# VH-VL binders against o27280, part 3

Target 1, 266 residues: o27280
Amino acid sequence: MDSMNVPEVLEIKRIVEESESVKTFIFSWDFRREVRPGQFVMVWDFRDEKPMSVSLIDPVRSEIGISIRRVGEFTDRVHGLSEGDLLGIRGPYGRGFELMGRDILLVGGGIGMAPLAALADEATARGMRVDALVAARTADELLFLDRLEAAGVNISTCTDDGSCGFKGFAHERLLTLEENHDMAAVCGPEPMMFQVMRILDERDVPAQLSLERYMKCAVGICGQCCLDDTGFRVCAEGPVFWSQELSRVREFGRYRRDPAGRRVPW

## First folded at step 3 (VH-VL)

Design p12
Fold by OpenDDE, second read of step 4:
Structure p12 (fold): chain C 266 residues (1-266), chain A 121 residues (1-121), chain B 107 residues (1-107)
Amino acid sequence: as target 1 above (266 residues)
Amino acid sequence: QVQLVQSGAEVKKPGSSVKVSCKASGGTFSDYAISWVRQAPGQGLEWMGRIIPIFDTANYAQKFQGRVTITADKSTSTAYMELSSLRSEDTAVYYCARSTYDFGSGYMDVWGQGTAVTVSS
Amino acid sequence: DIQMTQSPSSLSASVGDRVTITCRASQSISDYLSWYQQKPGKAPKLLIYKASSLQSGVPSRFSGSGSGTDFTLTITSLQPEDFATYYCQQSYSTPWTFGQGTKVEIK
């Protein structure tokens, strides 16, 4: 039995309030267990378990951060926790992002910026130029702007209501940008990712996209996160996919499976 | 017409701190970044750092890390640069300059008039 | 940090002359290069951004070219008001860095 599949009970070292609905929980981490941006962990509050992306990877401080958006009962409970409280963490799981080239474009929407923030740190540490298109419904929902700015990331913001930056959606903003990039990493609402991917493909920019699906086991056994036609398991073959891989996924940007296995539109 | 107006000349002792202000008028403060650039007498231009006021976080050149603090007050459209532990080598004219913060940005299209800071015993 | 090297450090020219100033980056900066003009006792003035885009209000006798590591500022016909120091600046990555400057003096 792989030890990585046993939840480790960890103390919340620090909590960062990113926005009204998003908190980052910081944990001490033994980096003998490698973790990469784009990978996720299973967070266990001793009642339920949910997959969460790693948003902070700090080998210097021996810490990782998990950013969680308040969206339901589980996350409500977690958001009620304080520093010093305990959570079960197992992982990391899945395929993370790969970095290549000199110039990278990050396109993130909402909580999708979580794994991209971690990727931004890695990319900047490698001396890459990082452009980040950060999208949200409103200015107050834009995540990690301060962190990205401090890291030297070039930021463009996009808000649905125009309260900060470009008024409109990420793909619309992207169409107005002329800069070229060697690769792109995308994470956010799937409709957003779908449109962004199309634009990037037209521009011949290699792109990686992080998908979100219902996950139960995280180890590629239960099949709950299987993508139609391909059989890709988001927890095993993903959650990060190349655009070429996703081009084979019929459901991408169109629908997903709910916990009961029913097709639900985006 | 967009203008940046800086505070007046400063004379400081070594080891002290100086805080220079840069007030923007005639435009939107939140849509831009404010950089600070200094120029020692007879020397070239040196970028110190920038702030994007709407994010309220700055990026600093490593040379000044830990010694410079750039802040912004959105309510007054004013940016500040505070330099501590002043040395004689910090004697220079300090400029604030505006740039966009979007992709492709980085050119400073509007400059303050400069603030002379003299550090002497 | 990205090093910016201008050449020449100074030059003498006459009114009407074609003046060319070069700027070289220690690594590729794509087109994230700006040119500034500075007169004594005055703040720098933006002339060119994104390597070749002329800033609004700048005379058309100024032009910029280049991409990657090598860039050029050209003044087609030097005017009396053009005697100044010129700086290139990269904004490809922080920290932003300037060339050492080129002083254009009257011959």
Scores: ipSAE 0.861, ipTM 0.923, lowest interface PAE 0.7, mean pLDDT 95

Design p21
Fold by OpenDDE, second read of step 4:
Structure p21 (fold): chain C 266 residues (1-266), chain A 121 residues (1-121), chain B 107 residues (1-107)
Amino acid sequence: as target 1 above (266 residues)
Amino acid sequence: QVQLVQSGAEVKKPGSSVKVSCKASGGTFSDYAISWVRQAPGQGLEWMGRIIPIFDTANYAQKFQGRVTITADKSTSTAYMELSSLRSEDTAVYYCARSTYDFGSGYFDYWGQGTAVTVSS
Amino acid sequence: DIQMTQSPSSLSASVGDRVTITCRASQSISDYLSWYQQKPGKAPKLLIYAASSLQSGVPSRFSGSGSGTDFTLTITSLQPEDFATYYCQQSYSTPWTFGQGTKVEIK
């Protein structure tokens, strides 16, 4: 096995509280090991291991950030950690986002903004115009607004309750926007991504979407993250897919498989 | 009837700091962004930075990075611009201006009356 | 940074004249271009946004056109109150930048 598949025990350098339920854990990173927005790492707390997207890539400080939402036992434990504590990190894995054109649209929902925040940094650094539609249930769940604003990203917010920005869902907000983009990157709840993809396809905007599936090995061996019909492995061929690729995936936006392999509707 | 009302003229010494206020009325403060634009005597307009009060974060022109601080108080619908390490070249009329922050925005539909800041020894 | 260059820097015209001011961006800014009017001792006033959209309350004699790098502000029939300095401004990317201005003076 490649040395990259052995978790490296890293010290939590900093913790940023992004919201009530989301924390970003900062680690020192050797950038001889390249990492791209959209890629993920396996985070090991010495009891369990979960895939997490990279939300910060800072070559200047030689740091990466991993944003983790508190959603279960594993993340509860991780959220209980402090600066100076240790975590195992292996990776990065998967296919990241590819930047094209001059104007890019980012559409993110909830924790889905994590990889998009990293992408925004890269895009802005390249001199691209970045429009980011940031969606959440409520205002206090909107992520990375300060970071995006500081980077010069043009932000539009969407909240289910209307507490900030457009009241409604991301795809509904998108329908009201008239701007043209050269490409789009999308990450969030799959139902959201599905609707957004449809709109972007109708507008002939090339789109990349980051999928979330149950991952075990992260190296394309176990097959637990395989998408029906296509055989795409989210950890190997993804997690970032082009809309054309996802158009071939019947389960996209419709259902996923649980750890037992059962179909579970969204 | 949207209005932006700025604080009065300032005379400052080099090396000192100035803080200008901009109070917004007649609209929803949280739905907009506030920018600061200055104009030296006989010169053009120069954008300094912007704050989106609802996000409580500002974006600055690189020229002023580290020297300017833009803040907002949502409770009073007031934006502030603080410029430190003042130089004679900072003598100008400083304007606050309102814009939206959504896509397609960036134009200033309402302006304050301006605040004259004179830096002289 | 995106540089905005206006032409001319100044012009003299008479009431009733057609006035045209141009603004060129150093790179494409799509339609993220606004025009402002400023009178002495006063704050700028928005005239046109999104390259061609007339701001509410602005007389119809003002119009904007263009996309990409070249833009034009047109006053079809200059009125006495139109003698002022005009600025273009790009909002395509930060830092937002203005043209150097065009002063419209009475002939």
Scores: ipSAE 0.800, ipTM 0.903, lowest interface PAE 0.8, mean pLDDT 95

Design p25
Fold by OpenDDE, look of step 5:
Formats: structure tokens, C-alpha cells, sequence
Structure p25 (fold): chain C 266 residues (1-266), chain A 121 residues (1-121), chain B 107 residues (1-107)
């Protein structure tokens, strides 16, 4: 039995209001337990448990941050919490991002920017040039812009309604770019990621993409997050995948499994 | 015609603070970044930091980290640079300059007229 | 930080001369290089951006070339109004840094 699979009850150290629908919960973290950008933790509110990406990794302050978007009953409860309240955290789990090269492109949509923000911090700390294409439906849904700017990230914004930056979708903005990067990391709505991956593949840019699936156990035993045709478990072999791996995944960009295991189109 | 108009010359004592303003007119303030660049007498140009008003938080050169604060007021299309703990070597002309921020577009196409800051006992 | 080194620090030329100024980066900056002209008591003026793109309103006698670490500003035929100090600037990564400047003086 691995102790990391037992939720640790942690106090919410502070809460950052990222947007109207997104909060970042900060916890003290023992960094003897290594955590990498792209990995996730299971958050337990003593009623239900959900996987959440780590959005902040701060070894100096011995803190991690988990950004949560309010989308349902669980997240509604969590968003109702205050500093000093308790949550159960177990993990981290999954495969995180790998950094390589000198110039990296981050493409994020909505809450997908959470793991990418953590990756940006690491990349910049390593002296890499980081370009971040931050996409959202509207300007008020753009996440982590101030944090990214402070870190030295070069930001381009994209909004569906044109309220900030490029009017359109991330892949459309990407098509306007002529420069290639040594590596790309992508996280957001799967249709966005699908289109972005195709473009990056055509340009021979190595790309890693973080998938979101319904995960129950986080340890690769329940099969709820298993991807069709490959048997990849998002919680074990992912959530970060290389584009070459995802090219073998039939369901990618097409559909997902709901909690009942039924195919649900994107 | 896009213009940046800066506040007037300042004379300060060592240890004090100075706050310079830069007001933009003739364009969209939120579509651009504002950088601050200083130039000591007879010396070259030195980038201090940048703010993207729509984002809120500024990026600073390490040399000035903790001593400089760049802010922006979108309602008045004005950027500010505050430098604290002034030293004699801070005597310079301080410029604000506009640039795009899209993927780090770093060319500064519009400049303020400059603000002379003199630090002397 | 990325260091930018200009060459020469100063030069003397006559009207009509071809003038070439070089700028070297301590590491590759791709094409994130701009050139500025500054006259005494005046703010810098953007001439070239993205290494080779001519800023609107700038005379065509100005041109920029280069990529990676080595860049060049060329004035094909020096005009009286071109006597000034020129600076290169990288925007590849923060902090943005400038060359030390090249003063173009009348011969």
C-alpha cells in the first residue's frame, strides 16, 4: 500500500480569485513528494473526489496551487470554501510535461491554462523562451495573464468574441504564426487541442497535450479513463501525451466517456 | 496620431521616490504594452520594465526588481513608473514607450518625450 | 541576460556614404531585433523591427538584415539628417537589452 494514495487532509492556505468561475487554492506542500507540471491530484471534499491539475509549484514557499473551475456540484462546494478550510489531497498522479529545446509554445484554452501556467514557471526558470497562446471564450475568462507576464512569458491572447486579442479560435491564431518552436505544450478543450495538434504536426513541432477524462481511481485500475483503440489510461499513461501517441487514439477530439461509460461527443 | 505625453522634470533627494506618468492619446491603450526605458547622461538606453495594461501586472528588469513599480490606469490611458530609494546613479531621462505585446513584439514605435529625473543631495 | 554588442562605437562619414552598423547578440535572438535612431535631446525613433522590417515613415535608405546573433543596419546613402546615435535592441527575452550605441558623426 502506497501512502501517496491516502488523501492527506490539508488546510487551504490562501485562495486566489483568477476569474469569476476559477479559483486557485494554495496548500502547503512537502516537496519530498515531487510534483511536476502536468500531473494532477485528487481533491476530496469529504463527499466526492475529482482530479485537478496542479497550476502552481513553488518549492521556495513550499506551496502548490490547484486551480478549479466552477462547473458542477462538487466544484460549487469547493468554491464555497474559505481560507483555513480543509480538503483532502492525494497524489500527484500521472505523467507530467517534459521540457526540451530553447523555445517553447504553450497553447491553452480556459482552465487548460492551469497546468501550462506551472509549466511556464519551470520553463522560464530554465531560461527557455516561452510563448503562450492563451485562449478563452471571452476576455474575462482568460487566465493567469498577469502571472505569465510577470514570469517573462510572451503572451498572445485569443477570444471567441474578440474582446481581447485575436478574434477566433486558438488554432486559427496559430495558423497566422510563421515561426516554429522547439516544443509545444497544449491543454484545453479537446476540439481545440485536436486542431492545434494537427497544425503542429504539419509543422513538425513536437507537441505534448494534456487530456481531460473522467477519472475515478487515478491509479490505473478502474478503467474509467481508458482511451479507445490504445488502452491508454489517462491517469497512468497520461494525462500528458505526445502527439504521436494521441494520433493512435481514435476518440481524441471526437468523443469522451461519461461517468456511465457512454460515448459523449465533444 | 498616437502620442505619449510624460510628466515634467523631477528633482529628488537620495532615498526618496519619484513617480512619472505617461499618458497615451490617439489610440487604443489596452491594445499595447508600455515600457519604461531610462538613459543616464551620456549613456545608452536601459530597459526597466513593461506593463500590459489589460493584464495588470508588470514585468521588471532584475536590476530594478523591488524598487520599481509600473502601473497603468486604463480609464485615463495613463501608465506610471515609480522608482523608490533613489540614488545619484538614478539620475537620467526616463522614457515611456509603446509596443505591441503579441508574442513579445518588442519594437517600441511610439515614445514619450522623456522625463528628466535628477537625484542630488 | 542577453548582451548586445554594436560595432563600431562611433564612425565618421560623409553625406552620400554607405554606412553599415553591426550588432551581435550573446545568444541567438532569432529575428527579435530592432534598430533605433536617437538625436541629442530627443527620444529614440524606431527605424527597423523584426530585424528587417522598415517602420512606416522611415526612408528606404535604411535597411536591416540578419538573424540569430549577427545583425546589420545599413544606410545606403547617408543624409544630413542621419547623423545621430543608433541602437539595436533585442526583444527575444526579458529583460530587453540594447546595444551600447553607434554614433554616426560628420566627417
Amino acid sequence: as target 1 above (266 residues)
Amino acid sequence: QVQLVQSGAEVKKPGSSVKVSCKASGGTFSSYAISWVRQAPGQGLEWMGRIIPIFGTANYAQKFQGRVTITADKSTSTAYMELSSLRSEDTAVYYCARSTYDFGSGYMDVWGQGTAVTVSS
Amino acid sequence: DIQMTQSPSSLSASVGDRVTITCRASQSISSYLSWYQQKPGKAPKLLIYAASSLQSGVPSRFSGSGSGTDFTLTITSLQPEDFATYYCQQSYSTPWTFGQGTKVEIK
Scores: ipSAE 0.343, ipTM 0.750, lowest interface PAE 2.0, mean pLDDT 93

Design p27
Fold by OpenDDE, look of step 5:
Structure p27 (fold): chain C 266 residues (1-266), chain A 121 residues (1-121), chain B 107 residues (1-107)
Amino acid sequence: as target 1 above (266 residues)
Amino acid sequence: QVQLVQSGAEVKKPGSSVKVSCKASGGTFSDYAISWVRQAPGQGLEWMGRIIPIFDTANYAQKFQGRVTITADKSTSTAYMELSSLRSEDTAVYYCARSTYDFGSGYMDVWGQGTAVTVSS
Amino acid sequence: DIQMTQSPSSLSASVGDRVTITCRASQDISDYLSWYQQKPGKAPKLLIYAASSLQSGVPSRFSGSGSGTDFTLTITSLQPEDFATYYCQQSYSTPWTFGQGTKVEIK
C-alpha cells in the first residue's frame, strides 16, 4: 500500500459489458489510496502493461472500474478474462480533473467517455449540473448512457452516421448548443478535442482535456510521453491539461509519438 | 397533432403492482423523453422518473427507486410505468408527459390524460 | 433535491385583474423553470418554459420572468378560463420538482 509503484494483484470482481468492444473491469479498492477522475492506472496482465483510465469510482462499494476497449493484443487478452481472474494494478497516476463552478459540460468521444463517466458521478454527487455530449461513430458505440442518465446527467448524443442524435462530429454538435457552462471536461480522439477546445475557448469556457499518449513508466522518468516543445509529460503533468496549457503544445491535435519515438499523425 | 394516450383506471390491492401504459402518436417517439408524474387526490404534482427511449435509459426520483420501473417500446411508441409494492399513499392520478432530452429541455409540453390508480384493501 | 415554493397558495381575483404568482427555488436554477396550468380533472398544460418563453398556443396575457431563484408568472388580464391551479417546475437537475401550486379562484 505504501508503494504505489508496485503492481497490486487484484481479482476482477465484476465485468460490465459496455459495448461490443468495451468492457469495464471492476476491482475492490482501498480508498486510503485516493483516486480521482482523470487519473489512470497501469494494468498488468503479467505479460504486458498498459495505462488505462479509471471510469468508475465508488467509495460506497469500495470499488473502482477500469474501462478497456479491445484494440490490440493486450486488450484482447484482457477481454478474454473472467470474473475472478487476476490483474496487476499500479497507481493511480497523473493529474485528474478539477471540478469548479456549478454547471459543467462533458464532451466525450468513444472510450474517452471513460474518465468523464467517473467525473460525471463525482460532479452529480456534488450537486453540480452536468451536461454530457457523448459522441461515437455509431449508436452502438455510445458509452455509459445508462450510468449518465441514472445519475441525472443531461445527455446529448452525436454519431457519425446519425444513428443516434446529431449526425456529425462532436464539435459540430457543440456549435448548435447555446448553453453556458462554468467549465468543460473533454476526452476523446485528439482531433475532436482540438476542435472542441477551439470552440470552448471562443466561448470563454474553461476547459480541461485528457490526452492519450504512449506511456511506459507512468512516473515521469522515461520520457516516452513527453509533449514536443513544452516537455510536458502526459503521465506526470497530465493526462488532464487545461486548454491554456495545451495551447502551448504544438503537436496537440496534429500528431503523437509512437513507441519508437516517431511522429504518427492522427 | 401529437398526443399521449394512457391506459385505463386501475384498482389494486396493497403489495401488488400496477403497470400503466402511455402511447404516443402524431410525432417521432424517439426524439423525446417520457416522464411520469403523479398527483395524489387534492395534492400537487410529483415527478417520478423519466425514460429516453432512443437510449433505452431511465432515471428515477430517489423516493421511487427500487419500486418503479419505466420502460419503452419504440416499435409501438409506448412507454410504461410499473410501480410495485403498492401502498395506499400510491393512490393518485399518474400522468405521462413528453419532453425533449437535450441540455436545456426539461419542460413537458404534451401530457397524457392521466390514469387513476386506487390502492385499497 | 431542489425545493420549489410558490406564493401564494391560493388567491381570489376577478376577471380583468392582474394576477402575479411567484416561485422560489431553494437554489439557483438559472432559467430552467416552467409554468403549468391545471384545471380540475385535467392534465397540466405547459404555459411557460425557460422561465420566460411562451409556449405555442398560449395567450399573450401569460408571461414569465425571473432567473436564479425567484420567478414570476403574470396574467395581465385574467379571463374566465384562467381560473385554475398553476404550478412551477424546475428542470435544473433531477429529480424534477414542482411547487405546491397556486389556486386562482374567482372572487
Scores: ipSAE 0.816, ipTM 0.907, lowest interface PAE 0.7, mean pLDDT 94

Design p9
Fold by OpenDDE, look of step 5:
Structure p9 (fold): chain C 266 residues (1-266), chain A 121 residues (1-121), chain B 107 residues (1-107)
Amino acid sequence: as target 1 above (266 residues)
Amino acid sequence: QVQLVQSGAEVKKPGSSVKVSCKASGGTFSDYAISWVRQAPGQGLEWMGRIIPIFDTANYAQKFQGRVTITADKSTSTAYMELSSLRSEDTAVYYCARSTYDFSKGYMDVWGQGTAVTVSS
Amino acid sequence: DIQMTQSPSSLSASVGDRVTITCRASQSISDYLSWYQQKPGKAPKLLIYAASSLQSGVPSRFSGSGSGTDFTLTITSLQPEDFATYYCQQSYSTPWTFGQGTKVEIK
């Protein structure tokens, strides 16, 4: 299937409950169509369509997983689905993460861990040492700990309420770490990513960050996901950006555009 | 003083399963990971897997994947290692050992006394 | 998996001797290397962690050095209680792996 074609109707093969608010939907996937961690797909429930990151890439089982957090009407409907139900999937789209070096740091917040979980699988399979700083508001919201541990990832947790691991924010926890890595991949709330990027830059650690923006077409045509000043399209040039690229993006960490094109704070 | 106390020696038939326990005392159970390491007679040390009790998640060496299960009971500060489909080459002393998990250097500073498991017909 | 190779497999030494054991990793493991001492019928005992950090309670005659792929355990002056088998262990990535061991025997 061409990535720019209409959605392919796929059957939900399995559903994994990651947390109270997050489910992973697993689909059979033809891996002749390459998919990379950090890329996204457009999920269509035959009413609306939303971009979702790929959180599982399993060539052995010929499956992919899409993790979805319940946050609105669309996700409410999707969360109501069962195994065997159908969804439309088109993609993948966007630029995924690049792996480099031997030691990598993953910093994820909330659902931001979704693409990082997929990246962790690939990195560990390549024999890389993976450290993952997993952040959430509470212990119950920490995602993919089982998968990460099973993959051999070294896990550090950070929770706002201190219910698990470091009490505080991810960037605060990062400041307490003395070791540097060859590269970092970051995904989560943009304010978190902004602070994490600053620290990584100060430490001269190459970093890739995955942005979330309102995306309509996913093919770089509509311009709804354009970043101010640069004209970067999150769906085409991203969603994964190098820190050097984001340093040119004025709006990064400050605001985003809503569906109406208005500036809204994070 | 932190100690790990393991269950007693086991004699098992081929094809059966064994479950060894490791109880921690004198410290915080949730702040550490528990690894299982075995040693066949006259042989070296072999890492089998690790559990992080606070996450209730485990990592296994591929050699034992599907045959070993490591669990932990936080309420009793006890870790367990269950090995199924036992064979003669599984005859060994099995150790539990404590290590940090949080981006740690992965050293095992406290060891159980070992549990001898003999698999024989 | 990362392979750990110790050298020698065994050595004979006398009390007071300087003993050196080497451990080589099949790939770089930075400083994620520990040394253990094991006596017959006993559990291993941690001596060195992070390649060169001395574990609390371990005599200062023990020291570790190295980074990357080559590591060394040194006993400056062998004591009677030091006759044992020594193991290196990498914790750079899972599965954690040990060297085959070095038996230090009385000459």
Scores: ipSAE 0.831, ipTM 0.913, lowest interface PAE 0.7, mean pLDDT 95

Design r2
Fold by OpenDDE, second read of step 4:
Structure r2 (fold): chain C 266 residues (1-266), chain A 121 residues (1-121), chain B 107 residues (1-107)
Amino acid sequence: as target 1 above (266 residues)
Amino acid sequence: EVQLVESGGGLVQPGGSLKLSCAASGFTFRTYAMYWVRQASGKGLEWVARIRSKSNNYATYYADAVKGRFTISRDDSKNMVYLQMNSLKTEDTAVYYCVRPSYYEGYFDVWGQGTLVTVSS
Amino acid sequence: ETVVTQSPATLSLSPGERATLSCRASQSVGSYLHWFQQKPGQAPRLLIHDASNRATRVPARFSGSGSGTDFTLTISSLEPEDFATYFCQQYDSFPLTFGQGTKLEIK
């Protein structure tokens, strides 16, 4: 087994509060180990391990950032940590985003903006025009707005309650936007992604979507993240998929499997 | 849209006190550390103070030249950062800039226009 | 503290000429060296961050290079608006420190 599968114990260099429920943890990173936007790492707090998307890739400062939303016991413990504390990190794993064309559309919901923020940095650094549709339930839950703005991203916001930007869902806002892009990257709640994918397909915009599933091994062995019918492993063949690939996945936008393997509707 | 506006500068006698204010707008203020940097006339720039965000417990840092005399503070509800200056010295005479670092605090990317503090008898 | 020293103190050139400004740190600061431009009566403006990255809206004629202790700011062809004072600054360790500045004046 590759040494990358052994967690490296890293010190938390900085913590940034992105929102009330999301924190970004920054670590020193040896960039001899390549990492791409859309890939994930396994975070180990010496009790449990969870997959987390990389939200910051900074080769200049030799740092990466991992944005974590507080959603359960594991993340509660992690959110209780301070700078100087230790975490185990192994990876990166999975297939990341690919960039193509000159104009890219990012559509993100909630914590789904984490990998997209990293992608935005790469795209803008490459001289691409980046438009981002950032969605959240409320204004206070919108992530990375100042960061994206600083990178030169054109931002459109969408909130369920209308507290910021368009009142409604991301796909509804997208319908009001007539401009097409060379490609799109999408990450967020699966029902959102499903609707967004449909619209992008109708517009013949190539799209990549990042899926979230229960992952245990991260190396394509345990099968916990297998998608029905196709046998795609989200940790190995994904988490980033092209829309054409997802068109073959019947469960997409409909249900997922819990740790026990039971179908759970979105 | 991003803007920092300093105020509170003026003439004060040695040993006196002055409080500077900086009003921030156009960005999510609470997520940023904030800095004060000063520049004496015809001189270079000098870092004065740093205050971190809430997520970092509002930790404060000071240059040796002002340690024990200056206090940096912030009010996130008002998007304000302050610099309380006590026991002022003639060498404290300078234009004081409120400065915002980059999103993850790597460099200074936004500066106010500064406020002049003159300490003279 | 890390001392940052700039050279020359004054640089006299004409529009269209190439300008080369130097900045040296007393100890290695990696790539955590930034350049600022300041015009009379104005606040400093970020020009280059992390040794070689142009800030937003900075013309392509500006470039930065170097790592460790020696850094260079280059202006390939001077424009009239480029005549100003330039400061380098290390962001590696506290206290943060600035160079004394290089004044670029018109010949």
Scores: ipSAE 0.717, ipTM 0.878, lowest interface PAE 0.8, mean pLDDT 95

Design r27
Fold by OpenDDE, look of step 5:
Formats: structure tokens, sequence, C-alpha cells
Structure r27 (fold): chain C 266 residues (1-266), chain A 121 residues (1-121), chain B 107 residues (1-107)
């Protein structure tokens, strides 16, 4: 078995509270093992294992950050951890974002901003102009705003309740933005991504979208994250897909499979 | 606009007490650790105190020179950080800066204008 | 504690000249060394973080280099507004410590 697939037990160096429901766990990382924005790692709390996006990549400090939203039993346990506690980390896995052009648009919703924040750092470091549309249900759920601002990102916010920024959904806000970008990266709720992708396609903006699916193995073997009609494995061929690829995926924006393999509509 | 504004400085006698305040605005205050750094006239900079965020139980840290005498605290509901200074010494005379670190606390990012504390008989 | 020492204490140069400021740590601090600019009556301003990264709105003429124990701040061509005191600071371990500063003055 590839040593890459064996979890490395790492100490939590720092915990940052991003919001009431989101924490970022920071780990030392050996950057001989390359990690790219958009890739994910499998986090093991010695009971269960879940895929999580990398939200921070800091080669200067030799650190990575993993942002985790509290949504269930596993994440409840993880959120109960303290600095100095241990977690198993294996990866990174999957296809990350590819940067191209000079101007990039990021569209993120909720925890979907995690991989995009990492991408923003890379893009700005490369001297790219980065615009970010950050969406959430409420102002309190908007993530990484200060971080993005510090990186030089031009931020637009969108909230369902209008508590911050544009009142409405990300795709609605996007329609009000007339600026063209060389490429876009999108991550968030799939219905959001679906609508955003449509708009971007109409505007002829190349777009990459990060999908979330139930992943078990992360190595393309178990098939739990397979997308209907294409056979794409989110863990292997994704989680980042080009819009052209997703256009071939009928289930995109329509339904997903639950852990039991049942079709569940969005 | 990110801004830190210190207040509370002034003249105090040795052995006296003073409480400094720092008002933060323009960023998500409760996510950040906060620092006090001081600078004596014509001298270098000296780290004084650190207070972590709520997620880290508001843990506090002090320079040896002020340990036991100074207390750093914060009120996230008001976006305020404080420095209670007791048993002040002449050597505590300095401009005291409220300082925000970078997002993940790697470097000092934003500085206030500072407030002057003069300890003199 | 990690002692940070800057040299020279004073540097006298003319506008247009190249300035080289040194900072040495008593032990390795990796890349956790930052540079600040301070003008009289003002608070310090971050110039360089993590040895070589320019802070926001810092002109390109400022550059940082080094790792471990030896670090350098370089100003390629001095502008009148660059004459100030420069401090380095390590963030490898607590207590956080600053250099004593280099005063860059007009010749």
Amino acid sequence: as target 1 above (266 residues)
Amino acid sequence: EVQLVESGGGLVQPGGSLKLSCAASGFTFNTYAMYWVRQASGKGLEWVARIRSKSNNYATYYADAVKGRFTISRDDSKNMVYLQMNSLKTEDTAVYYCVRPSYYEGYFDVWGQGTLVTVSS
Amino acid sequence: ETVVTQSPATLSLSPGERATLSCRASQSVGSYLHWFQQKPGQAPRLLIHDASNRATRVPARFSGSGSGTDFTLTISSLEPEDFATYFCQQWDSFPLTFGQGTKLEIK
C-alpha cells in the first residue's frame, strides 16, 4: 500500500474560530508533499474518517490549515479537540484548481470558501487580480473576509437575509456584476454552483467547480463518489471539475447519492 | 477600514495604576488575538502582552518585565482590548501600542497610533 | 529568549543610493523574521513579513532576504520618504523580540 494512503498522526498546532460553526485546524506540513488548493485530505479522529478541504497552504511556515464545519457527530468530536491534540491526516487527494489568466473570480458559499481562500492566496501571490463573491445565509456565516481582504482580494458579499452585502443568492449577485474575468473558481452548495456555472458559461468565462460528494476511500476504488452517466469519481477525477466536464454530468445540480447510495434531490 | 485606537495613557506616580483601552474597528475582532507592544522614548520595541481569542479560552501571556503587574483583557462585544497596569515603575514609561496580528497570528499587521504612559515621581 | 541584533545602528545615505540593513538572530528563527518601518512620531509599519514578503502597499524597492539567523532588508534606490528607523522582529518563539533598530538618515 502506498505510504501516501496511511494517515499521518499530526498534532493540532492552532485552532482558529472562523465562525460559530467553522474552525480551522492548523498543522505542520512537510511540503515535500505538495498540496494544491482544491485538493482535500482525509481527516481521521481514530474513530471515523471524513474528507476535508485544505483552506490554508503556507509553505513559509510549513503549515496547512483545514477548515471544518460542525455538521454531525464526527465534526462535533473534532470541534471538541484542543491544541496539542492529535488527528490522522492522509492525502492530499484529488485534482485541485488550476490558475490561468490575470483576473480570476472566486464564487463561494459557506464552507465552500475554504478551498477558495487557499486559491486566493496563491493567485494573489502570483500577482493575479482576484475578485471574490462570498455568500452565506447570514453575515455571521461569511468566512475568511478579513483574510481575503488582507491578501488583496476584492470582496463582494451576499447573504440570504441581507444582513451583509447583497440580499439574495450568489448567482443573483453575479448577474449584477458586469466585469469579465479570465477564469472562475466556484465552490459551495451545488444548487448555487449550478446557477453560477450557467451564468459563467453564458459569459464565456472558463470555470472550475469543486464538488462535494460522499467519499469513503479517496483513491477512486470504492465508487461511492461516482457521478452518474460519466463515471467520474469525485475523489479521483475531481473534486475540481471544469464546467465543460460537469456539463456532461446529468446529476450535477439535481441530485446526489447519500451514504447508502440512494438518490437524494438537492 | 481597519483601525485601532488606544486611550488611557497619562502621567502616573510610581506604584500607581493605569488602565489602557484599545478600540478596534473594521475587522472581525473576536477572531483575532490581540497584543500590546510598548516603546520607550528613543528605544526599541518591546512585546508586553498577548490575549488569544475566545476559541482559545482567552489565554493570556506576558513579558517577564510586566508579569504579575499587568493584565490584558478583552471585550469582544465592544471590540475592545484592555491593559490594566498596576504597580507601575519608571521603566514602564513608554508609548503603548495596541497591535493586531495577521489573520493566523504570524506577524504584526496593524498598529494603533499609541498612547503615552509616563511614570514619574 | 531569542536576541535580535541589527546593524548598523545608523546608516547615512543619499537619495537614490542602495541601502542594506542587517538583522541577526541569536538562534535560528527560520523565516519568521519581519521588518518594520517607523517614522518619528508614528507607529511602526509592517514592511516585510516572513523574511521576504512585502506587505500591502509596500513599494517594490523594498525587499527582504535571509533565513535562519541572518536576514537583510534592501532598499534598491532610496526615496526621501524612506529615511526612517527600521526594526526587525522574530516570531519564532516567545517572548517575541525586536531588534534595536537601524536609523536610516540623510547624508
Scores: ipSAE 0.572, ipTM 0.839, lowest interface PAE 1.1, mean pLDDT 94

